# VHH binders against Formyltetrahydrofolate deformylase 1, mitochondrial (PURU1), part 17

Target 1, 298 residues: Formyltetrahydrofolate deformylase 1, mitochondrial (PURU1), of Arabidopsis thaliana (Mouse-ear cress) (q93yq3)
Amino acid sequence: GESLDSSVSPVLIPGVHVFHCQDAVGIVAKLSDCIAAKGGNILGYDVFVPENNNVFYSRSEFIFDPVKWPRSQVDEDFQTIAQRYGALNSVVRVPSIDPKYKIALLLSKQDHCLVEMLHKWQDGKLPVDITCVISNHERASNTHVMRFLERHGIPYHYVSTTKENKREDDILELVKDTDFLVLARYMQILSGNFLKGYGKDVINIHHGLLPSFKGGYPAKQAFDAGVKLIGATSHFVTEELDSGPIIEQMVESVSHRDNLRSFVQKSEDLEKKCLTRAIKSYCELRVLPYGTNKTVVF
Short names: E, the ipSAE of ESMFold2; O, the ipSAE of OpenDDE; V2, 0.75 times the mean of E and O plus 0.25 times the DockQ between their complexes.

## First folded at step 4 (VHH)

Design n07 (from e06 with T59Y Y108W Y110S; framework vhh_8fcz_2)
Fold by ESMFold2-Fast, scan of step 4:
Structure n07 (fold): chain B 298 residues (1-298), chain A 123 residues (1-123)
Amino acid sequence: as target 1 above (298 residues)
Amino acid sequence: QVQLVESGGGLVQPGGSLRLSCAASGFTFDDYGMNWVRQPPGKGLEWVSGISWSGGSTYYADSVEGRFTIIRDNDKKMVYLQMTSLKTEDTAVYYCAKPSYDILTGEWQSDVEGQGTQVTVSS
């Protein structure tokens, strides 16, 4: 047949699909056929099937014509496959159509992680909408950070906390419309009641190489222990302190010539890079839950 | 591709009021805070007011606080500046702008996209 629009090239846009279910014959074929049958092209396809577990994980990146395969139909087609396999997780993101994830950033006195997040965000390298910054420390209005937040219209909420009153109900109200939270050196432990009340993912940066050096002063603990590597860990927050599933880790060499100040400086550099990498991976649907307290990172 | 079109300026007497409008296109409007900035005759750009992406938080320069109100309508992709108790010192070309403050240098970048709207307060 003949079409008046046959000379117009379709605009192909990127999509991402993640899938997690009980392992079964034919899953890869069904998922790839779903994309191909609608004229989509797969650019990347990662699969993980653990050796000692009957579960399946996949992440596909593809391009497609949203006129030929409308966004709502993409969801419907993958949902049909999800129901067939009793999927534990099936999520599609189309970055050019779907809204960015909304986040709030929580911090205490130190702001090196916040500054790095804001720097990456302004460069378009962090695909989030920052709804607000929350701190249990007051900041002078004439600092670079506070001027940046003011000029970009990002609210800064000073929430004074004590060990007896962590103001968790106030924080829950401020973050109710976010998709996930980022703890960028927030030094108050969030309670199980907070985590249940929030009900969504919370990602933390810990200034130590977990599972070693949990809690306070990990740089000093590492210095005193004579380690040859210092590190930072980004992880999901759970009720157990510094024990949630790990998303990303970074390390740097140290020696007997490093003093405590150089340990702290190396730690801060690793923290900011580790956190931004973890958040980017999360937003790209690269991080999935695995086992009792682990992650798959594609 | 970003387009910002300011309107609503004019000649007003001291103590008078004006409402400025800015129509935005070519970007995801509700992903950004928005600013009003102004350029007085023979001077550089001066920040006036800011509003968060949701409209839930507003910010004002000391010189305009209590006199100006910034609001936005995300459905219409509009930002407004309601000006009251106008002074001769408010005479300027007014621009709406996406934020361009550089976090690393701590300096305001003088980038504006539209032609602006002239406000003249005549004594």
Scores: ipSAE 0.015, ipTM 0.488, lowest interface PAE 7.5, mean pLDDT 86

Design n08 (framework vhh_7zox_3)
Fold by ESMFold2-Fast, scan of step 4:
Structure n08 (fold): chain B 298 residues (1-298), chain A 122 residues (1-122)
Amino acid sequence: as target 1 above (298 residues)
Amino acid sequence: DVQLVESGGGLVQPGGSLRLSCVASGFTFDDYGMGWVRQAPGKGLEWVSDISWGGSTGYADSVKGRFAISRDNAKNTLYLQMNRLKPEDTAVYYCAKPSYDILTGEYQSDVAGQGTQVTVSS
């Protein structure tokens, strides 16, 4: 058989590029010219130069024809610029071509964050592949969450842990093929040895407004402190408890008319939304670490 | 407006194979998990298989090891490879964008197309 040329316009697909280097003249022009020279169109372009640090951060969103500018050539062209500027970071993602990030979800007794993530994932709102769920709490196979996981072929690993035996080597084996980890109310502290052994990003949801109310029962701490805002914080996990770089925060107003139960309910609602937003932002390359313990958020 | 168009069904003998296709339009296919459900004569809808938008798959116990679900996001197309077919697999097969109410545990699969008939008989 014979095919005729279609008069249909080429399918343009979105690409994202993030760039971090020593600040220099002409970086924006060089990056923009790279996209334009290949027939790409820039839809958004954000730049951040921190005060007193002479470093450059950018994130660009563009659309391009993958026939005219093949995926491998996109990488080569941006890598050429990265070499020229001695870039500390230069990452291109093309969501329709590139594999999705693989994650594992860790949780303890509370499952409201897991439930929200599964709901958003099912609705196509979380750009991840969920490889497994790991919990230090047993769940009956006939519960709604367990039936959902079984129907989607997502393994649930019950890893019985104690304060003296966190079974971190077993968990490391289960998560070895993931791109990053998500702690969805996992209530055991991961050791420095675990974080070093895993070697990749770990994102946590903390049910309080960091840097305040670290540790257990932050909603009660907030209630007792008489705060007028309650919130949740998603952050990168580091060896220091609840002190890693902050990714996302969400807040809700509270007053003297809210009791502790109301604080807890508002906290849970904020936690699940905060975590899903943080994961989506991370996957879209919007969150870049900088300085000793900070983030750039585009 | 969601449109799903199933094809690939037919008459096959026990032990045979068929490959079903479903072309989706009216929504961003890449953003959603997709599945296959079937309806045997005089019975309700039965879940067969699903695939996340990232490619993670699930199967009903009755079809595990025999059926394989896959997707081609560039073509907005969902597939079901059916091997070692049995008379019990006789049904109208529908592709669906499944939803799961985690609070109630109810799995809902809204069928939007006409389906494709699979008949397994000697």
Scores: ipSAE 0.000, ipTM 0.281, lowest interface PAE 11.7, mean pLDDT 84

## First folded at step 6 (VHH)

Design p1 (from h05 with T101R; framework vhh_7yz9_2; at its last look DockQ between E and O 0.13; V2 from the best seeds 0.00; counts 0 for: pae O 8.8 > 2, unsure alone 64.1 < 65, placed apart)
Fold by OpenDDE, look of step 6:
Structure p1 (fold): chain B 298 residues (1-298), chain A 123 residues (1-123)
Amino acid sequence: as target 1 above (298 residues)
Amino acid sequence: QWQLVESGGGLVQAGGSLRLSCTASGFTFSSYAMGWYRQTAGNEREWVAFITSGGRTTYADSVKGRFTISRDNAKNTVYLQMNSLKPEDTAVYYCAARTYRVYSGSKWETDYWGQGTPVTVSS
């Protein structure tokens, strides 16, 4: 009987690990050894150690055998290292095994970001599960966007809000099962209570270059100021409006030949790209806190 | 080296008022959110109030309407005005510098602690 040594070449799968702790000697060695000891192979390793701060950041991409290194053990092994160094962050993602991040999209009247996100999502370029769309604006069912949502089983929740009642409790109930929220031109201020109640990350797209152009009319402000560059900013939402840590910024040149309409159009184009990139970066564990109100983006 | 120094604690009668101060040094004060915590013997430290770098304030329910947190960036100082004090407010009060953390539920984390100032409210 020919022992079919079916050397089934172990299917190696990709993983990502991000790490943030106080700087110490040997951290990279320990993290690398953790992967190697389990038969994993590092494909990429990025480290950030600022000169003036005693902090260490890393992001690694690796491949491993899930049979040799079960998913639960992956977490345990990295957690052990995290505890050793008192890590502020230690997160592993295995895209082929782990569920995609569940998100809800909040928006108002403007839907250019939503449309872009849905297109990217459909094309597999946005690795998220969209659980629902929430808006304080009612949309006709026969629109392209609404048909798309219906076709894909994504509910659209019209939540009428007023200045007096933002219906945050209702929104909170709708988003309880999400991993993070995306504000795609929601144009409403979320309260500290909401943020606390939700207890997860919220990513916003601002249609201006922060911190210079805050508020609801950044394009007009930019136009009036005579700037030669306009931009969009994706950031984490904090209690302070338009002041959270910045994740992504995109800019475009403008000139004296531009008018307010062209400013707005250019801004919208930037917003779409900026938000999509920010979400992707987040899902790929590229974003870490840095300092008091900054981010490291690998 | 970073330092937070609390002051203003002491003995006060129920219904009275105290103003706590915390002076910061060794870091960029204006870039930090600042907060006050309190701790009683045998209990966990609890959050009381915090103020963002931009000046937005939040309060624990237990102190809402009675306490006011404020800051003076020019003096690198954060204040806690405590009015209508109750015996239940008796604790060691700690000043803290806080930062926003991502991938952790959009939460504020404490980076620096003061040594604490005792507040005793007598019935």
Scores: ipSAE 0.012, ipTM 0.247, lowest interface PAE 8.8, mean pLDDT 90
Fold by ESMFold2, look of step 6:
Structure p1 (fold): chain B 298 residues (1-298), chain A 123 residues (1-123)
Amino acid sequence: as target 1 above (298 residues)
Amino acid sequence: QWQLVESGGGLVQAGGSLRLSCTASGFTFSSYAMGWYRQTAGNEREWVAFITSGGRTTYADSVKGRFTISRDNAKNTVYLQMNSLKPEDTAVYYCAARTYRVYSGSKWETDYWGQGTPVTVSS
């Protein structure tokens, strides 16, 4: 018997692929052919081959028909290529299908980064699920931030810490169901044991331009030193304080006309923007490890 | 905690067969590609066989036609059936789970390996 179907137009969805391996002839051709062979269309392709390392990094953005190239087949096709080249990393994300990254936010007294992140998240500009907020400072339940968290069903956990007990086992339990951790001005130092126990990325915001002005009170240090640029740095946390690979830095010009208050205000504005941008870049797979303590940010 | 435990290695005569198993725990096994590798003293670890999350297989030329990789996702186990064994197949065999990720915390780029299972093929 004869049958006629009324096929709908394909719904094309975006995909991202990140690849890292030892450099070899034909990698781009092979990766792009994989996408093209399934009817996908590349919208952007970034490549970095460091001069002296014999390594290859790439990030591709493409659109494809998930009926013609199912999500699981995308994984399999790239896994096959990854094996062929002995890849160190090969990651695919399809934002419209894949779950959003789950994060927890840690902070101490100052909440300017938390507030900015909550507003960006509410506006749909921060592509994460926030599982909880953790702080070593208690906040009154009738504050604007606490009402916001309750309205959106985001738990707030007060974890009272002392010099003798930083309560890291309690924090580990609270964050075990997260993809990465965000330190939004958390002023307690995470131990090497915490970092090993968590075993996933931790992203911090520092109020200053690293590696300069490490430690507390960077705005005051910069003010006292008479700098003409101030900034903020977002970086991965490692065992060395304020020394992990940098993801994003932002700067602002200052002059003799600025006082300490204006330095702090400018620094806080930079911190909010810098952290948000770093998280977005991370979630879009733009941040790749490079060398011992560097990043490629596509 | 991710764990991979190999078993099934041992002594076998040339022309014989062995079946290696690798049982995984602590992660969603069905989402990961799995592979078998082998290493002899003084040499770099050599890839042997690979199976994708969806079951597509690939083999090194030296074992093609003699070895078969398979997986049982219900048992979190990957297998290597080794037939027509030769003395050149003597090695420590490792299974691996590949995490094709950019970010892995303190490791940045990770593979998960078992401790290995020795295979000796006598003449």
Scores: ipSAE 0.012, ipTM 0.467, lowest interface PAE 8.6, mean pLDDT 84
ESMFold2 (binder alone), look of step 6: mean pLDDT 78; pTM 0.785

Design p2 (from h05 with K107E; framework vhh_7yz9_2; at its last look DockQ between E and O 0.01; V2 from the best seeds 0.00; counts 0 for: pae E 17.2 > 2, placed apart)
Fold by ESMFold2, look of step 6:
Structure p2 (fold): chain B 298 residues (1-298), chain A 123 residues (1-123)
Amino acid sequence: as target 1 above (298 residues)
Amino acid sequence: QWQLVESGGGLVQAGGSLRLSCTASGFTFSSYAMGWYRQTAGNEREWVAFITSGGRTTYADSVKGRFTISRDNAKNTVYLQMNSLKPEDTAVYYCAARTYTVYSGSEWETDYWGQGTPVTVSS
């Protein structure tokens, strides 16, 4: 009789690799050869080599057969290339088999960003696991957002705070098993001790166009200044307030016909979109450090 | 406290052999890729060899076939067996532990380095 059918097609799954190192001849060739040697096929490849910095950034999307190129071997093969070039960053994700990033969402009174992220998450458009939602504001259990959280088994933690006691040790305990934090309009300033204790990325949404109009009320500052553009900024949190590397910014035109209320309404619409795009870009490995306080966003 | 300590350097005649060791403490050795580098005075460190957490090895062209990197996870130690040594191999040799992560604020992911062990190859 006949043995195994030679017409069997491989089952291919997507992978993403990002790479950041000192620029050198042949990096793309070695990275692409690594994928091709294992039977993988590149579907997209982005490269950025900035002027004057002698650094190389890339992001590849590829498909491969996980039987032929096992997940752990993918890591090892790219680690070998990373060490050859002294890479500053080399990360592989295989979304169909890797665990999703685990996040916690922190917010205060306004929930427009939380609601948008929950909808995108439910629709499969935000590739995260949401471990909990933490707020310094209590919410009634019969609201739409609280019902949503209960239905999906996402804990809501009310942590009452004051300026004298921000309860940061309590928050650290609640988020210990997360990959990064999202400040979805959390209006308390996180201390340097919190940031050091957490030790992982924290992504914020600011209701204004940084670096202009820093602080708590950028819409009023913009309104008073008579600007013709308003917007929102999503950025990494550092010890210096509202000054961390920017991930995403969005803008909207305004005129003398807008009042402070309409500025706020437009800003809220931008904030929810800006934050969700920033988080998605981060999870898809599109955000890389650039210089001292900048990003590359592929 | 994270620590890497190199040993096994010294003076050796051309054509001879040395075995360098690097013992790690203060971290989970088996989860790190390990490498050897070397440096002469006034020059940048040069990559020599690398071994992944899973044991795959790679070498710089200048040492292929003469040097062998290996690791013993039970002893938290990485080794560099250096054979057929040449005067051009004279340098301070450093071991390093490598990890990679996504950008975290203004902080760069960095390697951890040992103190170095000098190797002198005389003609």
Scores: ipSAE 0.000, ipTM 0.190, lowest interface PAE 13.9, mean pLDDT 83
Fold by OpenDDE, look of step 6:
Structure p2 (fold): chain B 298 residues (1-298), chain A 123 residues (1-123)
Amino acid sequence: as target 1 above (298 residues)
Amino acid sequence: QWQLVESGGGLVQAGGSLRLSCTASGFTFSSYAMGWYRQTAGNEREWVAFITSGGRTTYADSVKGRFTISRDNAKNTVYLQMNSLKPEDTAVYYCAARTYTVYSGSEWETDYWGQGTPVTVSS
C-alpha cells in the first residue's frame, strides 16, 4: 500500500508590514531576512528615503506559513527589529487572521459617501467592520440605506444635535471600541476635547481641494473663482481645522458650462471615491505620517 | 434672538493693525464655531478665518501669518487681530456663527451673520 504521503501543500497567507525609523544601513536586509528566515516570501517591497531627511519608510507584502511562523511570533520578530532601530512605527497586518478594523461612520444629511462605502463594503472592497452609523439627521426606516443597515445588523444612531449641544460625550461612548472614525460629510466640527478623548485617528472627507478651498462652501468658492479643476480631499482630523495631513485627493475638470449645481454634483462623485480610497489605503497600511503635516502613501 | 455685533473697523494705513470684535447674544456662544468673512463692493463674501468652540483655528491663505482669530467665551466675543494690513484687505468684515454647514436640497445652510464693520486700508 503506497502511503500516499498527502504532502498537504502549506497554505501560505498574505501579510503586510510597514516600518518607519531613522535611516540606517542594512534596514531592508534585516527586514527581508526576518521574513525569509521564517520561510516567508516577499511579494512586494516599497521604500521611501527622502534626500533631505534622515528617515526610512518601508512597506512590504509577503506570504508565509502560519504554522511555521505563528502570528504572535511575527509581531515579536518585527518588534525586535523595531527596537534595534528605534522605530517610530512598526505594524503588521495579516488580513486573513487579524480582525478587520472597527470603524464608525459619522454623517449628516448627505449620504452619498455612506452609500458608496456600503456598496464597496458589501462587495468586499472595503475591508472594515462597520460598528455603527451615527448621524444628526433622522432617516425613515423604509429608505434603501436604512433597510440595508438593518439587514446587515449595523445600528443607525440618530444623535440629535443642536447648535447648543453637539452631544460629543454621547458620540464618544458610541465609538469607544472603534479603531478609527470616518467623517463622511458629518459637517459638525468636533471639539479638541472630543479628539483628545477619542485618542485615535479620525479621517475626514472635505468637499473641496485643500488647502485652497476650506470651510463650508468650497463648491461655491470654486465656482466664483472660475477654476477649471475642482477636487475632494480626505485627510486626518487634527487640531487645526481642515488642515490635517492629506491622505487622498481627487480632481475633476469643470468649465464655463458648469453651474453651481453641477459643481456640487461633481464634488459629490469625487468625495465618495476619495474617501473610500483613503479608508482602503489606511486599512492596508499604506498611510504613514511624514513630518508634522504630510503623509507617505505607498 | 440671535445677534452678532461687530466693532473695531476703521481707517488704517498700510502696514498698520486693527482688532475687530464680535459680540454674540441670544445663543450659547461656547457651543459655536465663530468666523470672519469679508466682502468688497461688487464681490461675493469671502471666508477669512474660523475658530472652533475648542479653539481650533484655520485661515485663508491670503491672511495667514498676518491675522489671528481668537475667542473669549466668558465674554461671548470673537476677535480678529489684523496685522500688516494691505490695501487689498479693504472690505466690510462680517462675523459669523456656525456649528456645522449642511447642503440641503439646492442650497447651503446659512450662517448667522452680523451687520459688518468696515475696514479701509490706505496706501
Scores: ipSAE 0.000, ipTM 0.184, lowest interface PAE 13.3, mean pLDDT 89
ESMFold2 (binder alone), look of step 6: mean pLDDT 79; pTM 0.787
ESMFold2, look of step 20: ipSAE 0.000; ipTM 0.112
ESMFold2 (binder alone), look of step 20: mean pLDDT 79; pTM 0.783
OpenDDE, look of step 20: ipSAE 0.000; ipTM 0.200

Design p3 (from h05 with V102R; framework vhh_7yz9_2; at its last look DockQ between E and O 0.14; V2 from the best seeds 0.00; counts 0 for: pae E 11.5 > 2, unsure alone 62.4 < 65, placed apart)
Fold by OpenDDE, look of step 6:
Structure p3 (fold): chain B 298 residues (1-298), chain A 123 residues (1-123)
Amino acid sequence: as target 1 above (298 residues)
Amino acid sequence: QWQLVESGGGLVQAGGSLRLSCTASGFTFSSYAMGWYRQTAGNEREWVAFITSGGRTTYADSVKGRFTISRDNAKNTVYLQMNSLKPEDTAVYYCAARTYTRYSGSKWETDYWGQGTPVTVSS
């Protein structure tokens, strides 16, 4: 009987690792060897070593055999290296095995970002689990967005807010099981208590180019200033409005032929793309801290 | 809300033993690596031990052979068994859940932390 050596070619799966530590000789070698020693193959490797700071950043993409390198061992092996170098950050994600990030979307009346996110999500271009949508604006059930949410089993929570009562406790309860939050034109200021209570990242889309155009009317400010570039900014939310570390920015040229309406329209288009990219970058472990208030984005 | 609550600290004589516990809530405990840190007054917090979600352990050199980290996923609890304690082990011990570095609204953070439990080893 011919032993059909069914050399079932091992199914290799992709992984991502990010690393942040004090700069030292041999870090890349150690990280690469870690993957290679387990039969993994590096597909991409990005390194950032600033000249004026003694810090090391890396992001690697690799493929590996989960049978030869079990998921728990992957964490252990990288953790060993993290310990050796006193790493500030060492995180692995295996998208095919690890759960997708759970997120909640917060918005007000404007839904252009929500719509874009839902489309991208549906197309598999936004690797998240949307747990719910929260809004201080009530929407009719027969709208395209609401039908979509219903069809996909995503609850819509109308949370009526006032200046006096932002109902942050209620919102906190709704989002307690999420990994991070997305503010898609929520247009409400989250308190420090909320942020502390939530204790996880909150990503916002600002409909202007920060830090220049803060507040609720950046398009008008830009228009009045006579700028030739407008933009959108995705950033981490802090207690201070529109001041968190920036994750993504997109810009578009404008001219004297533009009016306020076209400014707003262009801004909305930028917002959709900017927020989606920021979320994707975050989920793909592309966003790392740099300094006290900046980011490295691979 | 992510919460870590440490317990088990106290006064012990040199050569004695303590067992610290940390109970987690507000997140999927079994999906995260857990660890212990310690901090003395005026010094930076130092890493003591970690245990992966799969149960693999690593230790700081200063505690190897003396300390043992373990976890019970059913109880959402991580433990630190500390044997052969030395005066140098005197510190506030903190439980941590390892997460991706995040901006918690005020600063960059790499872990979720408990409030700490004090350990005093007398000579």
Scores: ipSAE 0.096, ipTM 0.538, lowest interface PAE 2.0, mean pLDDT 90
Fold by ESMFold2, look of step 6:
Structure p3 (fold): chain B 298 residues (1-298), chain A 123 residues (1-123)
Amino acid sequence: as target 1 above (298 residues)
Amino acid sequence: QWQLVESGGGLVQAGGSLRLSCTASGFTFSSYAMGWYRQTAGNEREWVAFITSGGRTTYADSVKGRFTISRDNAKNTVYLQMNSLKPEDTAVYYCAARTYTRYSGSKWETDYWGQGTPVTVSS
């Protein structure tokens, strides 16, 4: 054995930092200096300072050498700045080191959102661990989606429900070890007791542009009404139906050239894209609470 | 500058009780959600309990029914009443101020930590 060289270039990895505090002179300079002083390089920086408010929001993306700037020291250094400014929020994620968010997916009959999320997850485009899929509809084991779940070791739980018993205690037990829930067309209303018992974020997809018409708006009704725009909304779930902070909205034009089939297909395409983008934005720390019922989405 | 100071830890026999306290200063305590976490040697910190600024509580399954989180805004203090203690509850317990709201309850990230108070439960 002979060594051709005794040195190797450092491996740089990406990091993300989000920050929220009262606005003050020099915040961006201080945050940037923290990264630069450790040899990190900022690749992207977003700032939002609302008009006539004294608050500051930012999200930075940077690369750094984890040998020179260890993961725990990244936390400590940003924590020092957060304490100096009395920050309301300061979070670091390093995707290559930090564990992925664990999620469960809930759905009823329609699976277009589930299928899209599974495909994005398989392609490495959705940075989550899917712990299980839960539905109030039984599915035959020979379907494409069920075979996909079995091949990847993702449990499917059929939880038969009635109007008198939504079986929310059973669902709570199934999802106890998750970071947040995704309602991928789960058509039952979650109770306030469920939301309190779960105690973590729940993200939903709604057919339509909230807040215009809460509840369901079947694709056929919109088609028969002759609308020229259709939409989808992904939002956080609160006790009040379809009123939680909005994460993502998408729209598409429709016309007289759309038959019912093409109209339904466009509507489903909006829903699956809207939900998957909302989940990706959430996992990348792009979604921050703002005001009473709004979000900043970087 | 934000400060969180835990107290009330110690050595206790299995089946016993302890009450942890965390006194906060340097911020408007009544406006913030508070949480308790614990850590054993060689492991990541584990979430234990959370209380919102409005007083709503949430617990990890491992402690539900045995631990109670509460707050006294007049004293800037959050408490963790720990009953029916087990040897696996042995850890350093940390108080945290949680400002990251996700609009459905508990936060997964915390901004500020106390120094910790050790709890040992003997069998």
Scores: ipSAE 0.000, ipTM 0.148, lowest interface PAE 11.5, mean pLDDT 82
ESMFold2 (binder alone), look of step 6: mean pLDDT 78; pTM 0.787

